# VH-VL binders against UPF0292 protein AF_0905: the designs that were tried, part 30

Target 1, 124 residues: UPF0292 protein AF_0905, of Archaeoglobus fulgidus (o29357)
Amino acid sequence: MEDYKPFFEAIDELKEKSENGWVVVVEGKKDVRSLRAIGVSGEIVVFTGYASTADTLKDRKVIILTDSDAKGMEIEKGLVEALKTYGKIPDVEIKRKIFSNVRKEISKVEEISAFYEKISGIEL
Below, E stands for the ipSAE of ESMFold2; O stands for the ipSAE of OpenDDE; V2 stands for 0.75 times the mean of E and O plus 0.25 times the DockQ between their complexes.

## First folded at step 11 (VH-VL; framework fv_cosibelimab)

Design k4 (from j3 with heavy chain S30T; at its last look DockQ between E and O 0.86; V2 from the best seeds 0.82)
Fold by ESMFold2, look of step 11:
Structure k4 (fold): chain C 124 residues (1-124), chain A 121 residues (1-121), chain B 112 residues (1-112)
Amino acid sequence: as target 1 above (124 residues)
Amino acid sequence: EVQLVQSGAEVKKPGSSVKVSCKASGGTFTDYAISWVRQAPGQGLEWMGRIIPIFGEANYAQKFQGRVTITADESTSTAYMELSSLRSEDTAVYYCAREGYYGKDWYFDYWGQGTLVTVSS
Amino acid sequence: NFMLTQPHSVSESPGKTVTISCTRSSGSIADDYVKWYQQRPGSAPTTVIYEDNQRPSGVPDRFSGSIDSSSNSASLTISGLKTEDEADYYCQSYDSSLYGWVFGGGTKLTVL
């Protein structure tokens, strides 16, 4: 609680990887807007189905950034399984780092930008 | 055009089993889950269980746990629901439905035509 | 596990507005999106609302959905009632504890 350094470090890691060719997978368009607002500049793909989304990503470096709730974890599990058929292992750890210290306050990717603005007044 | 076609109506004796098939066409079978829902005459919809074919995991409503088995065959794009130890109360129309993804939500976007299972005598 | 409770029946005159409630027994109605299905006699259900308040393509804008967290309920509102709207209506939500779905008991809408 109150120690947001790990959250900001995870956001910085996300932005760095996005700029260096990693594709971020999210659940919906509001998630895309939230990530753009905090400076994620690379390619973001919206989930459309397990096999179809995995096929789109089979030759890419992938970060799965679905919501930190039961449905988001189900989507993550299915995407990990679908990408496994192409011999690909997506990054699921950045999501854990983002939400692990802030889960009492937010659980959805679309909430990240507003939360970031709320707490950044205590950081330079 | 997405379609779900179910096997035909069945008449069963108490204590027996029934297996209903649901063949999907016009989509990617491993993109979504398939749910099974039943409706007794004059009654409401009752969720029985679901399967997610991409990893083969089925989940069941507590009421049917131990009596229902839901499976999927991706090579034929077909889901199956088997209900055992049939009782007269199991007389119902049995539907399959796919769980389509829209916006940020899943809903039952396509339904099979329904399969009447009658348990008597 | 939770239940979704709907009134058994509602009725209203053509051209008027009806609201069908869906109350969640435990946990929050806001935990998972609410869906609404319409079922006409002899037919499989079709979706009229998803994501609490979104309409699938082809569903008239006189169908609307809303959430009331204070009463822990969702509502389906149908304005400009037509005789073709006579049907059974079901709400549905996800139960994360069982990785599955819960339907409301259903509401018979009569357009008198």
Scores: ipSAE 0.734, ipTM 0.889, lowest interface PAE 0.9, mean pLDDT 93
Fold by OpenDDE, look of step 11:
Structure k4 (fold): chain C 124 residues (1-124), chain A 121 residues (1-121), chain B 112 residues (1-112)
Amino acid sequence: as target 1 above (124 residues)
Amino acid sequence: EVQLVQSGAEVKKPGSSVKVSCKASGGTFTDYAISWVRQAPGQGLEWMGRIIPIFGEANYAQKFQGRVTITADESTSTAYMELSSLRSEDTAVYYCAREGYYGKDWYFDYWGQGTLVTVSS
Amino acid sequence: NFMLTQPHSVSESPGKTVTISCTRSSGSIADDYVKWYQQRPGSAPTTVIYEDNQRPSGVPDRFSGSIDSSSNSASLTISGLKTEDEADYYCQSYDSSLYGWVFGGGTKLTVL
């Protein structure tokens, strides 16, 4: 349990920022469901394209939470570049904190809720 | 309506280079990626490489590394594929394709009409 | 790196069901969603399946996709086979090592 303390802290930070108006960008609907299940309550936007997604979020505080795999990293990179055109710097650190502290047991955002439940012993 | 319009057929000598263009319209060019796929006569689809215009980086199949260059011009919404040191085996129809995003993944949702490149002595 | 292997050809009569396999040589077939493309003679390919088993708009529900982890393969199933289904079919998957795509060798479907 102590080994996953940083993971839970990252999740708590995600929840807090989400409640304070940060928009979380994810890859798909399963990701939305996973994040909702663990208590992320703020606005979550599903990726629809680099420029288009960035345009919708140009005036918002943005957390990019894509999968910790090749495709997810690529989407993250593209979104960062797209948002940069509007002078926007998204939060990409929460993703790093989440996935760097799960010892590679999960790599997809859609897996977070099940993993959270398993580790915490709390049924969601 | 999204369309990809490619440049016309090419006839090339061995050792020369060919540059095929792919102009996109009806969508946001920087939303997606553009892939290049070739198909030799009577053969299957072969992925050559792709570019993501939003950050201008290209990835290539190992087979074509060092011989293919894929670029994109955002101002004209046009992708290019240049293949050098042409061989007879490079004779094929070359397609550009848009990688569209759906659900939680990408697939080639729009294709160019294809460009026949014939390499012959 | 991996390869996707498909049968060279399959054939079946109209109204019947046909299945085309796509076997991944290394890694897991579940590591990435499988796509299936249909290509009729003289035309560019069109998508019939994405995300292993999703159909784009306009693709009839006769087309379905599945994954079998035990055989490390994906399958395209076409039920109620029609003459217009005669085409080449290609599976596709993403290669994370190349940040690119791998196609299967293609399968020619003949409707008898």
Scores: ipSAE 0.885, ipTM 0.947, lowest interface PAE 0.5, mean pLDDT 96
ESMFold2 (binder alone), look of step 11: mean pLDDT 93; pTM 0.947

Design k5 (from j3 with heavy chain F55Y; at its last look DockQ between E and O 0.92; V2 from the best seeds 0.85)
Fold by OpenDDE, look of step 11:
Structure k5 (fold): chain C 124 residues (1-124), chain A 121 residues (1-121), chain B 112 residues (1-112)
Amino acid sequence: as target 1 above (124 residues)
Amino acid sequence: EVQLVQSGAEVKKPGSSVKVSCKASGGTFSDYAISWVRQAPGQGLEWMGRIIPIYGEANYAQKFQGRVTITADESTSTAYMELSSLRSEDTAVYYCAREGYYGKDWYFDYWGQGTLVTVSS
Amino acid sequence: NFMLTQPHSVSESPGKTVTISCTRSSGSIADDYVKWYQQRPGSAPTTVIYEDNQRPSGVPDRFSGSIDSSSNSASLTISGLKTEDEADYYCQSYDSSLYGWVFGGGTKLTVL
């Protein structure tokens, strides 16, 4: 349990920022469900394209939470570049904190809720 | 309507280079990636490489590394594929394809009409 | 790196069901969603399946996809086979090591 303390801290940070108006960008609907299940309550936007997604979020505080795999990294990188055109710097650190502290047990955002439940012993 | 319009057929000598263009319209060019796929006569589809215009990086199949260059111009919504040191085996129809995003993944949702490149002495 | 292997050809009569396999040589077939493309003679390919078993708009529900982890393969199933289904079919998957795509060798479907 102590080994996963940083993971839970990252999740708590995600929840806090989400409640304070940060928009979380994810890859798909399953990701939304996973994040909702663990208590993320703020606005979550599903990726629809680099430029278009960035345009919709140009005036918002943005957390990019894509999968910790090759495709997820590409989406993250593209979104960062797209948002940069509007002078926007998204939060990409929460993703790093989440996935760097799960010892590669999960790599997809859709897996977070099940993993959270398994580790915490809390049924969601 | 999204369309990808490619440049016309090419006839090339061995050792020369060819550059094929792919102009996109009817959508947001910088939303997606553009792939290049070739098909030799009577053969299957072969992925050559792709570019993500929003940050301008290209990835290539190992087979074509060092011989293919893929670029994109966001201002004209046009992708390019240049293949050098042409061989007779490079004779094929070359397609550009848009990688569209659906659900939680990408697939080639729109294709160019294809460009025949013939390499012959 | 991996390869996707398909049968060279399959054939079946109209109204019947045909299945085309796509076997991944290394890694797991579940590591990435499988796509299926249909290509009729003289035309560019069109998508019939994405995300293993999803159909784009306009693709009839006669087309379905599945994954079999035990055989490390994907399958395209076409039920109620029609003459217009005669085409080449290609499976496709993303290669994370290349940040690119791998196609199967293609399968020619002949409607008898």
Scores: ipSAE 0.890, ipTM 0.947, lowest interface PAE 0.5, mean pLDDT 96
Fold by ESMFold2, look of step 11:
Structure k5 (fold): chain C 124 residues (1-124), chain A 121 residues (1-121), chain B 112 residues (1-112)
Amino acid sequence: as target 1 above (124 residues)
Amino acid sequence: EVQLVQSGAEVKKPGSSVKVSCKASGGTFSDYAISWVRQAPGQGLEWMGRIIPIYGEANYAQKFQGRVTITADESTSTAYMELSSLRSEDTAVYYCAREGYYGKDWYFDYWGQGTLVTVSS
Amino acid sequence: NFMLTQPHSVSESPGKTVTISCTRSSGSIADDYVKWYQQRPGSAPTTVIYEDNQRPSGVPDRFSGSIDSSSNSASLTISGLKTEDEADYYCQSYDSSLYGWVFGGGTKLTVL
């Protein structure tokens, strides 16, 4: 139980930034649904391609929240590089904080809501 | 409309190198990776490697490691594959393909027309 | 690394159904999405299935894909076979360990 404190703190940080105008980038629509279920209320954008997604986000504060696996890291790396061309540095640390000690249980953003409900006992 | 146009057929001697180009049009070149796939006469598809142009890193199949170099030029929307130390078994059609993103998956959504490379002694 | 093994050939009559298997040698078939490509003679391949069981726009619903975790395999099923379905079919999956792709050996479908 105490093993999940950093996870909940990272989720709280995500929600707070989302409420304060940070845009969250995810891999797909199931990820959007998962994040909405746990209370992420701000804008969420689905990845459509490195340059095109970065162009959409060039004037925004960005959190990259792709899956914690090889393909998710590839997307993250490419988005970081694409956003650099606009002088923007996205937040990639919230993803690290979310998954750092729960990677044995989940690795995908779409799994977050069910996992959150399971370990918290709170219906979403 | 998205299109990948490859350079023309080449005839090469063993021990030489070939560099095939793949020019993309009708899309956003830096949105996607480009893969290279070859097909020897009467044989199956063989993945050679890929590049993600936005950060310029390539990954290669183990069989081709050390002989293949894949590069991209964002300014001309062109990817290149160079295969060195050519042998007769490298005779094949060489394809480039774009790795499109759909739902949460990547697949080769557009292919070049293929470039026949003939290596003859 | 893993290999994807397909039968070398299959054949069936027009109007019937065929299933082409794609067995992964190590790791789980479910680790990475399976794609299926159709290649007609003299042409570049085209995609008929992605994300295990999704069809690109324009691919008829008689093409379907499935995963069988117990046999560690994927399948392409083509119902209502037409003569134009005669082609080579390749499965493909991502190999995370090399940041790259693996193709199956290909299956020649003959529609008699």
Scores: ipSAE 0.758, ipTM 0.905, lowest interface PAE 0.9, mean pLDDT 93
ESMFold2 (binder alone), look of step 11: mean pLDDT 93; pTM 0.947

Design k6 (from j3 with heavy chain N59Y; at its last look DockQ between E and O 0.92; V2 from the best seeds 0.85)
Fold by OpenDDE, look of step 11:
Structure k6 (fold): chain C 124 residues (1-124), chain A 121 residues (1-121), chain B 112 residues (1-112)
Amino acid sequence: as target 1 above (124 residues)
Amino acid sequence: EVQLVQSGAEVKKPGSSVKVSCKASGGTFSDYAISWVRQAPGQGLEWMGRIIPIFGEAYYAQKFQGRVTITADESTSTAYMELSSLRSEDTAVYYCAREGYYGKDWYFDYWGQGTLVTVSS
Amino acid sequence: NFMLTQPHSVSESPGKTVTISCTRSSGSIADDYVKWYQQRPGSAPTTVIYEDNQRPSGVPDRFSGSIDSSSNSASLTISGLKTEDEADYYCQSYDSSLYGWVFGGGTKLTVL
């Protein structure tokens, strides 16, 4: 449990920012469900395209939480570039904190809830 | 309606280069990536490479590395594929395709009409 | 990188069910979602399956996709086969090492 302390701290940070108006961008609906299950309660936006997604979020505080794989990184990179056109710098650090502290046991956002339940012993 | 319109058929000599264009309309060009796929007569689909206009990076199949260049112009919503050092084996229909996003996945949802490139001496 | 292997051809009578396999040579078939494309003669391909088993709008529910991890393969199943289903079918998957796409060799489906 102690080994996953940074993971839980990252999750808590995600929840806190989400509650304070940060918008979380994810890849798909399964990701939304996973994040809701662990208590993320703020607005979550599903990616629909680089420019279009950025346009919808140009005036918002944004957390990019895509999968920690090649496709997820590509989406993240594109969203970062798109948001730059509006002078927006998204938070990509929470994603790093989450996935860097799970010992590569998971790589997809949709896996977070099950993993959370597994390591915490808390039924979600 | 989303459309990809490619440039016309080409006849080339071995050793020369060809540049095919793909103009997109009816959508947001910078939302997606553009792939290039070729198909030799009676053969299967072969992915050549792709470009992601929003950050301007291109990726290529190993087979075509060093011989293919894919570019994009966001101002004109046009992607280009240039293939150099042409050989007879490069004779094929070349397609551009948009990589659309659905669910949690990408697939080639719109295709150009194809451009026949014939390489012959 | 990996390859996707499909049978060269399959054939079946109208009304029957046909299955086209797509086997990944290395890595897991589950590492990335599989797409299936239909190509009729003289036309560009069109998507019939994405995300392993999802159908784009307009694709009839006769088309379905599945994944079999034990054989490291994906399958396209066409039930109630119609003459209009006669076409070439290609599976596709993303290669993370390539940052690009891999197509299967294609399968020619003949409706008898």
Scores: ipSAE 0.893, ipTM 0.949, lowest interface PAE 0.5, mean pLDDT 96
Fold by ESMFold2, look of step 11:
Structure k6 (fold): chain C 124 residues (1-124), chain A 121 residues (1-121), chain B 112 residues (1-112)
Amino acid sequence: as target 1 above (124 residues)
Amino acid sequence: EVQLVQSGAEVKKPGSSVKVSCKASGGTFSDYAISWVRQAPGQGLEWMGRIIPIFGEAYYAQKFQGRVTITADESTSTAYMELSSLRSEDTAVYYCAREGYYGKDWYFDYWGQGTLVTVSS
Amino acid sequence: NFMLTQPHSVSESPGKTVTISCTRSSGSIADDYVKWYQQRPGSAPTTVIYEDNQRPSGVPDRFSGSIDSSSNSASLTISGLKTEDEADYYCQSYDSSLYGWVFGGGTKLTVL
């Protein structure tokens, strides 16, 4: 039961940063819906390509929240490199915190809302 | 309009190497990975490897590990594939393809015209 | 590492429906999206299905894709078969362990 406290704390941190102007980048529209369902209210940008996405984010504070699988890590690595060309260092830590204690159950951002509802008992 | 233009056909001797170029235009080169795929006469498609130009890392099929080198030059929007220690079995059409991103999936959305490499004698 | 196995050839009459299978040898077919490519003689391939069952713009809706987890396979279905559909078809998936791609062996579709 206490295994999920870090997950909820990471979600709270994500929501707080989103409310304070951090832009969250995700892999697709289902990820956006999942994050909205759990209360992420700030700007969310869908990945469209490394250089183009980085250009969209060049003047913003960025959280990279791609899936916790090989393709998601590949996108994260490429976005980190692309943002470096603008002198920006995105937050990749929140993703680690979200998935580190739940990677046996979920690995995709689109799965977060249903998982959150299941383990919290809160209807979303 | 996105276009991938490859270098021209080559005739090579066994034991030599070949370097095929793939110049991209009409899109944002650094948005995508580039894959190399070959097709021997009458045979199927065979993936050789890929490069992600934004950070310059390449990944190779096990079969070609040690013989193939894939590179990219962002300033010229060009990817390269070099295959060494050529054998007659390497005779094929070599394609480059862009790994486009749609929805939440990647697929080869644009292909080069192909480069015939003939290894004989 | 896995392989994708396709029948070598299939054939059917115009107006009918064909299904081309793509069976994954290890791991689950559902773990990675399946793409389908059409290749006509002398041409580079083009994509007809991505994300298991989505069509790129311009691909007719008579092309459809599906996944069958029980047989660990994907299928490309072409209904209302036309003579211009005569081509080679390849399935493809990403192999996360290699950071690379796997193609099926290809299926030659003959119409008439």
Scores: ipSAE 0.765, ipTM 0.907, lowest interface PAE 0.7, mean pLDDT 93
ESMFold2 (binder alone), look of step 11: mean pLDDT 93; pTM 0.951

Design k7 (from j3 with light chain Y94W; at its last look DockQ between E and O 0.94; V2 from the best seeds 0.78)
Fold by OpenDDE, look of step 11:
Structure k7 (fold): chain C 124 residues (1-124), chain A 121 residues (1-121), chain B 112 residues (1-112)
Amino acid sequence: as target 1 above (124 residues)
Amino acid sequence: EVQLVQSGAEVKKPGSSVKVSCKASGGTFSDYAISWVRQAPGQGLEWMGRIIPIFGEANYAQKFQGRVTITADESTSTAYMELSSLRSEDTAVYYCAREGYYGKDWYFDYWGQGTLVTVSS
Amino acid sequence: NFMLTQPHSVSESPGKTVTISCTRSSGSIADDYVKWYQQRPGSAPTTVIYEDNQRPSGVPDRFSGSIDSSSNSASLTISGLKTEDEADYYCQSWDSSLYGWVFGGGTKLTVL
């Protein structure tokens, strides 16, 4: 459990920011379900396109939580560029904190809830 | 209605270059990626490369590395594919295709009408 | 990198069910979602399946997709075959190692 302390801290930060009005952007509906299962309660937006998603979130505090794979990184990069057009700088660090502290056991946001349950011993 | 309209047919000599355009309308150009796919007569689909206009980066199939250049102009919603050092085996219909995002992945949801490029001496 | 292998051709009578396979040469077929495209003669391809088994709007439910990890293959199944289904069908998947799209060789479906 001690080895995953940073992971849980990142999750807690995600939950806290979400409760404080930060919008979390994810890739798909399964990601939404996974995040809800672990207690993320704020607004979650599913990616639909670079410019359109950025436009939707231009006036919001944004956390980008895409998958920690090539596709997820590409989406993240594009969203960052799109949001820059509105002077918006999203939080991309929570994603890094989450996935950098799971020792490559998971790479997809949809896997977070099951992983959380496994390592915490808490049934979600 | 989303449409991709490509430039007209080309007849080229071996060793020359061809540049095909693909103009998108009816959607948000910067939402998506644009791929180029060719099809030789009676053959299958062959992916050549793609570009993501929002940040202007392109990646290419290894087969065409160094010989193909894909660009995009967001102001005109137009993508371009330039193929150099043309050979007879480059004779094909060249398609642009929009990569649209659905669910949790991308697929080619709209295609251009195709551009026939004929390479002959 | 990997290749996607399809049968060159399949044929069946109207009203019957036909299945077109798409086998991935390396890696897992489940590593990335499989797409299927239909191409009628003289036309550009159109999507019939994405994300292994999802149908775009307008695609009839006669079309379905599946994956089989044991054979490392995807399958396009067309039930209640119609003459209008006669076309070439291509599977497609993303190759993360090449950072590019890979098409199958295509399958010509003939409706007898």
Scores: ipSAE 0.777, ipTM 0.922, lowest interface PAE 0.7, mean pLDDT 95
Fold by ESMFold2, look of step 11:
Structure k7 (fold): chain C 124 residues (1-124), chain A 121 residues (1-121), chain B 112 residues (1-112)
Amino acid sequence: as target 1 above (124 residues)
Amino acid sequence: EVQLVQSGAEVKKPGSSVKVSCKASGGTFSDYAISWVRQAPGQGLEWMGRIIPIFGEANYAQKFQGRVTITADESTSTAYMELSSLRSEDTAVYYCAREGYYGKDWYFDYWGQGTLVTVSS
Amino acid sequence: NFMLTQPHSVSESPGKTVTISCTRSSGSIADDYVKWYQQRPGSAPTTVIYEDNQRPSGVPDRFSGSIDSSSNSASLTISGLKTEDEADYYCQSWDSSLYGWVFGGGTKLTVL
């Protein structure tokens, strides 16, 4: 039961930063829908390519929330490198907090809303 | 209009090396990975490796580890593949391809015209 | 790591429908998206399906893709066959254990 407290705390941190002007970068449209369902209200940007995505975000505070799998980590790594050219350091730790305790159950951002509903008993 | 233009055909002797270039135009070179794929006469497609230019790191198919080097030059929008210790079985058409991102998937959305490398004694 | 197995050749008459299979040898076909490429003689390949069943812009809706978990396979279906569809077709997926792309062996489609 208490195993999921870090997950909920990370979700709350994500929502708070989103409300305070941080832009969340995700892999696809299903991820956007999942995050909206759990109450992420700020701007969400879908990855379209390393240089192009970084250019649109060069003046923003950024959270990278790609899937917790090999390809999602590759996108994260490349975006971190691309944003460094603008002197920007994105938040990559919220993703790790979200997935670290639920890795056996989910690894995709699009799975978050259904999982949240399941373990909380709250219909979204 | 995205285009990948490769260097011309090569005739090589066994034991030598070949370096094929792939110049991208009409798109954002640093957005995507570049893969190299070869095709021996009458055979299927064989993935050799890839590079993500913005990342600067390449990775290779196990079969080619130690013989292939893939690099990229962002300033010229050009990727390179060098294959060493050539043998007759390396005779093939070598393609570069851009790994475009659509939806949540990567696929080879643009291919070079291919470069024939012939290895003969 | 896994292989993707395709029939060596298939044939069908113009106007008819053909299906080309792509069977994954280990792990689940659903673990990674399947792509399909068309290669006409003397030309570079082009993509006809990505994300299992999506068509790139400009690819006719005669081309469709599907996944069958029970047979651990993907399929490319081409309806209303035209002579221009005569080509080699390759499926492709990512292998996370090898950290690289895997192509199927290819299928020669003949339109009689």
Scores: ipSAE 0.669, ipTM 0.888, lowest interface PAE 1.3, mean pLDDT 93
ESMFold2 (binder alone), look of step 11: mean pLDDT 94; pTM 0.953

